VH-VL binders against Protein cereblon (ohgt). Designs and how they scored, part 16

Target 1, 230 residues: Protein cereblon (ohgt), of Drosophila ananassae (Fruit fly) (b3m1f2r157to386)
Amino acid sequence: LSRVPGVDYLEHILFPGEVLPFMIDGSLFDDEMPGLDGLIFGVGFPLMQPPEDNPHKLYGVTCQVYEKGESGRQLVFYKSRALQRIVINCDDIQGPPQYIARNPTSKCFSKVKILPEYFLPEPLKCVDMGSMSRFRDIPSMRDKYRRYQLSSTPWPADACQEYAYEEIVERARKKLEIHKIDTMPRCPIQLSFWLVRNLHLTEKMMRLTFLTDSVNTRLQLIGSTLKEES

## First folded at step 21 (VH-VL)

Design f3 (from j3 with heavy chain K110Y)
Fold by ESMFold2, fold request of step 22:
Structure f3 (fold): chain C 230 residues (1-230), chain A 121 residues (1-121), chain B 112 residues (1-112)
Amino acid sequence: as target 1 above (230 residues)
Amino acid sequence: QVQLVQSGAEVKKPGASVKVSCKASGYTFRNFGMNWMRQAPGQGLEWMGWINTYTGEPTYADKFQGRVTFTLDTSISTAYMELSRLRSDDTAVYYCARGSSSGDSIWFDYWGQGTLVTVSS
Amino acid sequence: DVVMTQSPLSLPVTLGQPASISCRSSQSLLHMSGNNYLHWYLQKPGQSPQLLIYLGSSLFWGVPDRFSGSGSGTDFTLKISRVEAEDVGVYYCMQALQTPYTFGQGTKLEIK
């Protein structure tokens, strides 16, 4: 678990790679120098319904400040970029949470868990009997092989095909403006977040694509949306 | 599931006080402020103020300043609204509603069932 | 105080037809962040109010997509693309830019 200074609320879901501009009361800083440059902080999405099995979880992202913008005497303008998905136990929040758009006036801290991003570089392989068939001639394995053969079915080929990275990319190119296509990332992890940002998904689909740790599942959900449009 | 359960209906005489409770469940109480509204019979909604559930600091609408008190019991996730020196025109349904955060209360996503307070001579 | 004025105050509508409710604020509700601090609530008969739309145009969770909100500054509109029987009730706009927060008078939507 990592602890981040500053945890604020955001009224919508923010995905890794998005820019989050904000203003904050300069008097909240212990350092009047360019003290927020490179700072990593958290934002949570209290309006996103958590999974039913984790009702006291607050999902969000870490953000890193990369630019100090125009500032007044009291409010300082910053630009940040979302980096990593996180989850917060709501009971770990210290301080009164405020919406970042309301120019927070109080410090709010929490421990966070950085969520992983899992991606299988190739499509899901179907389970077949080939690698298991070599055990049929081994006496101790014969009974286990027969039980597997009777009880097991291969993963359907159409489900494996839904993780076809190239097909998803091509369908997305047909739906997007030429300017957005030129900024499309090559990394599957970054692409999964970029696609969610640039396609007009429903709020429920935005939630589903945020909650999964599997990039393959996220791309599958996105691909399902693209199939409906074709 | 977010729930706000209010205390039952009250009948009071002019000059008395009433204290309405609002018990919250299904979320971390101190992370969301508590707002109070009222609605006179056949009329619209009126905001009375809110309380920061983390700090316990109330904000009152000027109309109610000096007559209303908001308090908390965070150990049982309960907010209270007390209105004193009741008048006949205080007859209304009183609602608690969860604010958007504990530091700012700028929309009300979940509301209690309402508490009818009747002030009669 | 910011005065919120709704129009119409009574809105009879035929099932399946669109409905539109206007809300005007005496002061701009546009914050320098770009957010409009205007929200819409529905109070169904005999029930507590429920949030429909926050920040002018954002649909609260569980609200059907036939509801939409638009407008900025002082003029805001709630639209229902196809009115259903369950949409009956009183609709309120509310500003939350500055205290005291204030509601419109309410618009009673009824089925003809």
Scores: ipSAE 0.495, ipTM 0.761, lowest interface PAE 2.6, mean pLDDT 81
Fold by ESMFold2, fold request of step 22:
Structure f3 (fold): chain C 230 residues (1-230), chain A 121 residues (1-121), chain B 112 residues (1-112)
Amino acid sequence: as target 1 above (230 residues)
Amino acid sequence: QVQLVQSGAEVKKPGASVKVSCKASGYTFRNFGMNWMRQAPGQGLEWMGWINTYTGEPTYADKFQGRVTFTLDTSISTAYMELSRLRSDDTAVYYCARGSSSGDSIWFDYWGQGTLVTVSS
Amino acid sequence: DVVMTQSPLSLPVTLGQPASISCRSSQSLLHMSGNNYLHWYLQKPGQSPQLLIYLGSSLFWGVPDRFSGSGSGTDFTLKISRVEAEDVGVYYCMQALQTPYTFGQGTKLEIK
């Protein structure tokens, strides 16, 4: 859907919320031209294997420049933050792609498709229980209330268990330093990316957690890693 | 899916030229540069240079400057290496390899099968 | 030119045992970005080379976890935690910081 003015390559997977520092030849930017501040650009991961064995798809993220650092006269230092997951049809790329770590000197741009982030809330919170709702907040009846919800909902019990992200949060707390726990986001979308950044996942799991559009699936994949280490 | 298929073995006399082809498939050809290496019998690998597949601009290792030419035919996703004024010590297996991008040549992730060039009188 | 020196040049090993290959460069391969532009390739018998490790320590897609790379600057090491029959071949390090890109002499790994 969207077009970005720059597309570069990155040698590793970058998740939304991560910082991407880089340097670029600023000689063209210094003469009566604004720098890159606020610019949104794309980075693609050519080393990440596409899900359908289709090498014409390039997955990546948009990044936004938020800080211009202090640098030498030839190279200008910038900081950017990854915002959204994207996919690029490689045939739409115009210009010679370069790795951002090698200080790109050529313009390269493409149309991109911004990938969605779907989150299905816990189905039991969405069910109107009528007069039974007053028991939801009474601690001594909480477990009885949940069993009633499961018995009366059209959802199968297995599906409800797949959305138990509070359990995933508790397992993550056991593996993380206290200071990291204090920065844990409340938003499930942000949490799913935050967990990837703060856990040392395998290459396979990094790829799987990036490729899914379902936040629920991403959290469940992360949770499976925590079970294996417990 | 990514495939690099090179032309067949060649026997040449000293002073002749050889042109090795490398046909790429399974990816967008102009997005990744093409590198050339050689390996003399029983010896290690030697980088000869690369070509930017978007711009067509070659970079040659100093040792081969003036004797080697890299060209492209982008309509058939094919790169070529031509080595002139052949000597007996040019006998080697010549490899093409896909570079990390068209603007950089940081690593070589996919390689052709190699082309044996034998230079003998 | 950057000279790449591998050690050992010949490495006979028993199946299931660990293996270690060293690579030393004549100049630092550490770039301002924090990347080390050193890569490892394996050439199996009768085959073309294949990428194993890029940027010193990153495993290429599909490479088994028994392979690891370490080091920075001028000294780099490839390790195989448990050698398997398919690991036989010649291992090369290569620097890509400065043209011309240069390879080490190769290390031939053989099963005893």
Scores: ipSAE 0.507, ipTM 0.771, lowest interface PAE 2.5, mean pLDDT 82
Fold by ESMFold2, fold request of step 22:
Structure f3 (fold): chain C 230 residues (1-230), chain A 121 residues (1-121), chain B 112 residues (1-112)
Amino acid sequence: as target 1 above (230 residues)
Amino acid sequence: QVQLVQSGAEVKKPGASVKVSCKASGYTFRNFGMNWMRQAPGQGLEWMGWINTYTGEPTYADKFQGRVTFTLDTSISTAYMELSRLRSDDTAVYYCARGSSSGDSIWFDYWGQGTLVTVSS
Amino acid sequence: DVVMTQSPLSLPVTLGQPASISCRSSQSLLHMSGNNYLHWYLQKPGQSPQLLIYLGSSLFWGVPDRFSGSGSGTDFTLKISRVEAEDVGVYYCMQALQTPYTFGQGTKLEIK
């Protein structure tokens, strides 16, 4: 858990990799950093319903400032990028939370827990003994061939469900503008968030994809929306 | 599970005061401000103001300034609205409603059941 | 004060048909952030108001997707794609850009 200098509310769900522009009183960041670039803060989503087993938790993301724009009279324009999903115990919030879009004037702090991103690699493919069968008739290789044959089995269907992963990518390419396709990441973790950013998902699907720590499950949820669109 | 439970109906004489309670449950009380609205019989909604549940600082609509007082008892997650120098046109159902945050209270996602206050001679 | 004007004030509708409610503000409700600080509430008969739409177009959790909100600045619209019996009640728009926060007069939706 770490404390962040500012924890504010955001009225919609923000995923890692998204840009969050805002204007805020610049003095709200001074206590935690000597400069403004690179400052890390949190935003929480009070309108996103938590899971039933965590009804008193506030979900959100960390954001990092990467650009300062022109200053107004007392307000400073910033751009930030969401980095990590977090969860906040609402009882840890200190200060009066404000919506970042309303240009907060008060400091608000909290301890946060950074949520993990789990990804299981693609399942082992079935190994066909066909390419190894030529060693069956060589006396020095027969014991190795027999042991390999006995140890090789097809994986169960549920272990092979990740084969739909490439179908998800293909369906997404059909729906997206050509210039977005060139920026599609290969890392499954980054891809899962990139797809949410670049597809028009329903609010229910946005919530479901945000709340899962399993990248495999997140990709499968996204893929289910693509199947219905053909 | 967010619930706001208000005190019962009141009948008052002109010139008296009334104090309506609003007990919150199912969330961290200090993280969301408390708003007060009223609705005269057969009429629309009127915002009376709100209280920052973290700082205790109230904001009153100009129409009620000087007659209304918002207070808190954070130990029991309860907000109070007291309206003084009652007039017959103060007869209304009074609602508490949870604001969008404690620092900005700009939409009302959960409402109490309402408290009828009747002012009659 | 920002004046909120709804039309119509009474809206009889046949079950299964669409409904549309207009809300106009005397001042722009568009904030520098790009948000419109206009919200829609439904007060069903004998009940407290409930939030339907916040920030002009965002559906509150649990609200059916047959409801939608649109508009920006001074002109806003609530639409119901197919009216159901449970949609009966009084609809209010509210601005929350400036204090005092103000409601429209209400639109009573009734089944014919």
Scores: ipSAE 0.504, ipTM 0.771, lowest interface PAE 2.5, mean pLDDT 81
Fold by ESMFold2 at other seeds, fold request of step 22:
Structure f3 (fold): chain C 230 residues (1-230), chain A 121 residues (1-121), chain B 112 residues (1-112)
Amino acid sequence: as target 1 above (230 residues)
Amino acid sequence: QVQLVQSGAEVKKPGASVKVSCKASGYTFRNFGMNWMRQAPGQGLEWMGWINTYTGEPTYADKFQGRVTFTLDTSISTAYMELSRLRSDDTAVYYCARGSSSGDSIWFDYWGQGTLVTVSS
Amino acid sequence: DVVMTQSPLSLPVTLGQPASISCRSSQSLLHMSGNNYLHWYLQKPGQSPQLLIYLGSSLFWGVPDRFSGSGSGTDFTLKISRVEAEDVGVYYCMQALQTPYTFGQGTKLEIK
């Protein structure tokens, strides 16, 4: 039927973890909608400009319906949650795209590519040689242990500063209400999206933080906005 | 980079027809509708209608119904507007503009440079 | 047809001062989705129109943050916090709730 079939447009950027409510006119027949709980669909952001090297790419997120909300007299209200960032080759879109807010009247679908979330652990500042020290008393291991020990020097603090996301967490705590801080995730991937949702970033910064696949870079971008507000 | 390039200025006699082209680049043509507007000298903007670039279905403003025709050549990502039975009050700059989507065309984010059509007796 | 009325039609402004343009529609532009289908365009001298604000208040890509839009239903306002020389031109509001889409008369912003 003429329900949201696979891919629709959204007029703003939506990050993983955000709720996307939408409404369908109750005069349209969708009696099977409660039976489709868990429906996964995509929304694309045509107003977010793609990188210059990828002009025919449409960026977006997958969303999953998790609730049929309370409705008024004529409207059926649904809630969905954004799950993963995606990219769509615009040439793969089949059907005429429409905005989800306008109650799409045509099927529109596409193949999507799930975008990765890369996180490099904070660079090692020091290696505790205690984990290797048990080998120093074994004759066959002594030469290897000495050579390994020479290569295990700590990283300079200045070289690692831009990767320390705990500093970003502390700056964010100064900006946020206490009840939001209690919901702050510990996973760096989830944290990067949570910070975007809870800090009011500029349109340019929203685009930059969405487009990067590197969690480290995303956190650095967020951190730069916190430094400016010193 | 999204770009709409229109055909050059035209000078026509009353009663003739004019066909203005609008060549799109930098995006997937069928995913965004094409709108046409005009602006008479010293006056404001007037919407003439739009065409769904996926289906080819046009929608005309009532004022232009019967005199204007919108067409497409999707192989070269080009939209056309033809206005027939020209009058002197059809002298205007004609613009194409990309709509918000191919299924609905609600805001116009990129515009062509405009084509001056002069109808002189 | 929905009639769009802009005020003022001519707006002389001193550089660096704020400016405000009003747009009123003959019918509500508020859709049941909560969106207002009202958009603002700027036509600089000798140029094509360019989109500034869509859906009443959302800034289009590349538009300076000194521009803002507000309002709902029938009354809408575009504001410029500090007018720059590049802001000179004619500003149009447009409704896109229903066809035919209609523009306001335009507001010519000039430097005094």
Scores: ipSAE 0.561, ipTM 0.805, lowest interface PAE 1.8, mean pLDDT 81

Design f3 (from j3 with heavy chain K110Y)
Fold by ESMFold2 at other seeds, fold request of step 22:
Structure f3 (fold): chain C 230 residues (1-230), chain A 121 residues (1-121), chain B 112 residues (1-112)
Amino acid sequence: as target 1 above (230 residues)
Amino acid sequence: QVQLVQSGAEVKKPGASVKVSCKASGYTFRNFGMNWMRQAPGQGLEWMGWINTYTGEPTYADKFQGRVTFTLDTSISTAYMELSRLRSDDTAVYYCARGSSSGDSIWFDYWGQGTLVTVSS
Amino acid sequence: DVVMTQSPLSLPVTLGQPASISCRSSQSLLHMSGNNYLHWYLQKPGQSPQLLIYLGSSLFWGVPDRFSGSGSGTDFTLKISRVEAEDVGVYYCMQALQTPYTFGQGTKLEIK
């Protein structure tokens, strides 16, 4: 788990790669903290899920300040960029969290868990898990077998094709204006977040695409939105 | 899952005081402030103030300053509102409501069931 | 204090028809962050208020999509695209830009 020095709330979901601007009282700066350049902090989304699903979990992202904007003498404008998805145990939060749009807090801290981003370069292969069972009994293979079992499924051939990376990219190109296409990243992980930022997904779909650790699943969910619009 | 359970109805004489409790469950109590509202019979809602559940620092609406006290017992996730020197126009349903965060309290997402306080001679 | 004025105060509607409720603030609720600190609540008969819309236009969890909020600054509108029987109650707007937080007078929605 990593500890972040600031944890604030954000009223909407923010995906890795998005810009989060904010303002802070310039009087908070001194010789020990002359500015926020390069600061990494956390933001959480308390409105992402109903409490009954995850009563003490707070999903969010890390952000890093990359630009000091135009400022007056009292308020300093900063730009930050979301980097990684995180989850926070709400009981680990120290200090009174508040919404960053109104005023960030430097007195709120928490341990965070960085969420992984898994990507399989090919669509999931439909395979009989019985043919893989002989690796289960070999201790050195146990971890790889369990991981493959979680990553594999006996899906119908038609469903496996819906995960095709190139098909999703091509459908997105048909929906997007030329300028946005010029900024489309090649990395599948970055692409999955870029598509969420540039397509107008419902709040439910934004929640679903944020919560998965599988880039393949995230792209499938996005692709289903594009398919319904065509 | 998130629940705010308030103490029962009270009947009081003018000049007395009343203390309403609000027990929270289903979330980390110190991460969300507690607001207090009241609603006189047949009337609209009136905000009385809030308490920062992390620091214990209260904020009172000017109308109630000097008569109302907000306190906490964080060990049982409970907030209290005490209103003193009651008069007949204090007859109302009193609500607690969870604020949007503990550092500020911008919207009220979950409300208690309300506590009717009747002040009559 | 910021004065919140709702219109209409009584709103009889036919089941399945649209409804619209207006809320005006005596001063702008638009914060420099771009957020409007204006929220909508529904109090059904015999119940506590419940949050419908926060920050002018965002639907709270579990609120049906037939509800929408719009407006900025001093003028805000709550709309119901198709009124259902469960929508009966009193609707309140509330500002939270500055203390004391203040509510509108309420709009009583009834099926005719």
Scores: ipSAE 0.562, ipTM 0.797, lowest interface PAE 2.0, mean pLDDT 82
Fold by ESMFold2 at other seeds, fold request of step 22:
Structure f3 (fold): chain C 230 residues (1-230), chain A 121 residues (1-121), chain B 112 residues (1-112)
Amino acid sequence: as target 1 above (230 residues)
Amino acid sequence: QVQLVQSGAEVKKPGASVKVSCKASGYTFRNFGMNWMRQAPGQGLEWMGWINTYTGEPTYADKFQGRVTFTLDTSISTAYMELSRLRSDDTAVYYCARGSSSGDSIWFDYWGQGTLVTVSS
Amino acid sequence: DVVMTQSPLSLPVTLGQPASISCRSSQSLLHMSGNNYLHWYLQKPGQSPQLLIYLGSSLFWGVPDRFSGSGSGTDFTLKISRVEAEDVGVYYCMQALQTPYTFGQGTKLEIK
């Protein structure tokens, strides 16, 4: 019974949505097996420093094979796409890890934890209740003012002002070629990964944007990079 | 924090053997191979070989084949290099270095502090 | 064995000026994956070597961005855009395409 590798190393950070082409030793699957089409496997980034210098955690992504190419008898070419961010406990890795670019010759397996993608929608815009306060002292308006007060749950103005989703989108539009703008996703989760792929971020910023589970934070980190360059 | 700590300096006579230890900490030992290099006084670096820390299989540079042995004690995350039939031209600082992975050890991201081995009569 | 040749072997530089070190291999280091298996190390005085650049052009974690690597196949270059006092030491290129892995002779960078 043949085995398919479940985890390999990658020398750079790969974000969900990116394509990962690779070649693998064809001797790793039996003659009667159809290859790796549809297979989901993991790649980890051992060169990305874990949070708080926790060396027993390996961050990475799942990838799914979607295309088999032509190759020589010994090496079979595949295309895969990164799907989900993961974290691996390094002690769960079974087998000798190899870099996928080196054409792995050994099977390597691990349990993985899929990381979440949290997005909080745009906070409610704060209303200036100060202008409504002038109705409080007018007897005929007092009940209306009290009903407005009870029905209003505004967030502090400073918290609302710190959120800049639309600002980040506009700054990105200014820096990107027109054809890339037309392919900009509308989904905030996909957008956060798309922006990282299409901007020239530092390695430190690539790490920070990968490690956060908050789409809001990822977008704000990207936005800080755009402000710094302007 | 990844750290490689090597055993102390040694002085040996020609014909003797030396065994240098390299204790790893701060990472899962079996996931990254261990490489050995040496550097003669005032000279450049020379790769001696590496050991797959998962399988225990060594690879030796041809120059050292038959004189060097790489071993592991995985229970204490330690790699060893033993060089036998020492000659005066074996006088060098010996380094261990963590390889890029246990399966293909291509670059050396963290190095030990080095162990000076002096061979003289 | 793959022979790695560095030039210059001695490189006196003025603080704040750029520096460039060349490395040539006797065989192509370009793998079919598109990676060049050439790495750069710095050995500061009295210290063990440290990785600067891997795969020809990728900066290792914590290495300042004034360092860069370029080249492909047989010819590679390490550049420092503005030399600082902490950059003093011996720079080595190393090929890791095939065993035995081999280093260049080293380039000693000194401040004038």
Scores: ipSAE 0.542, ipTM 0.789, lowest interface PAE 2.1, mean pLDDT 81

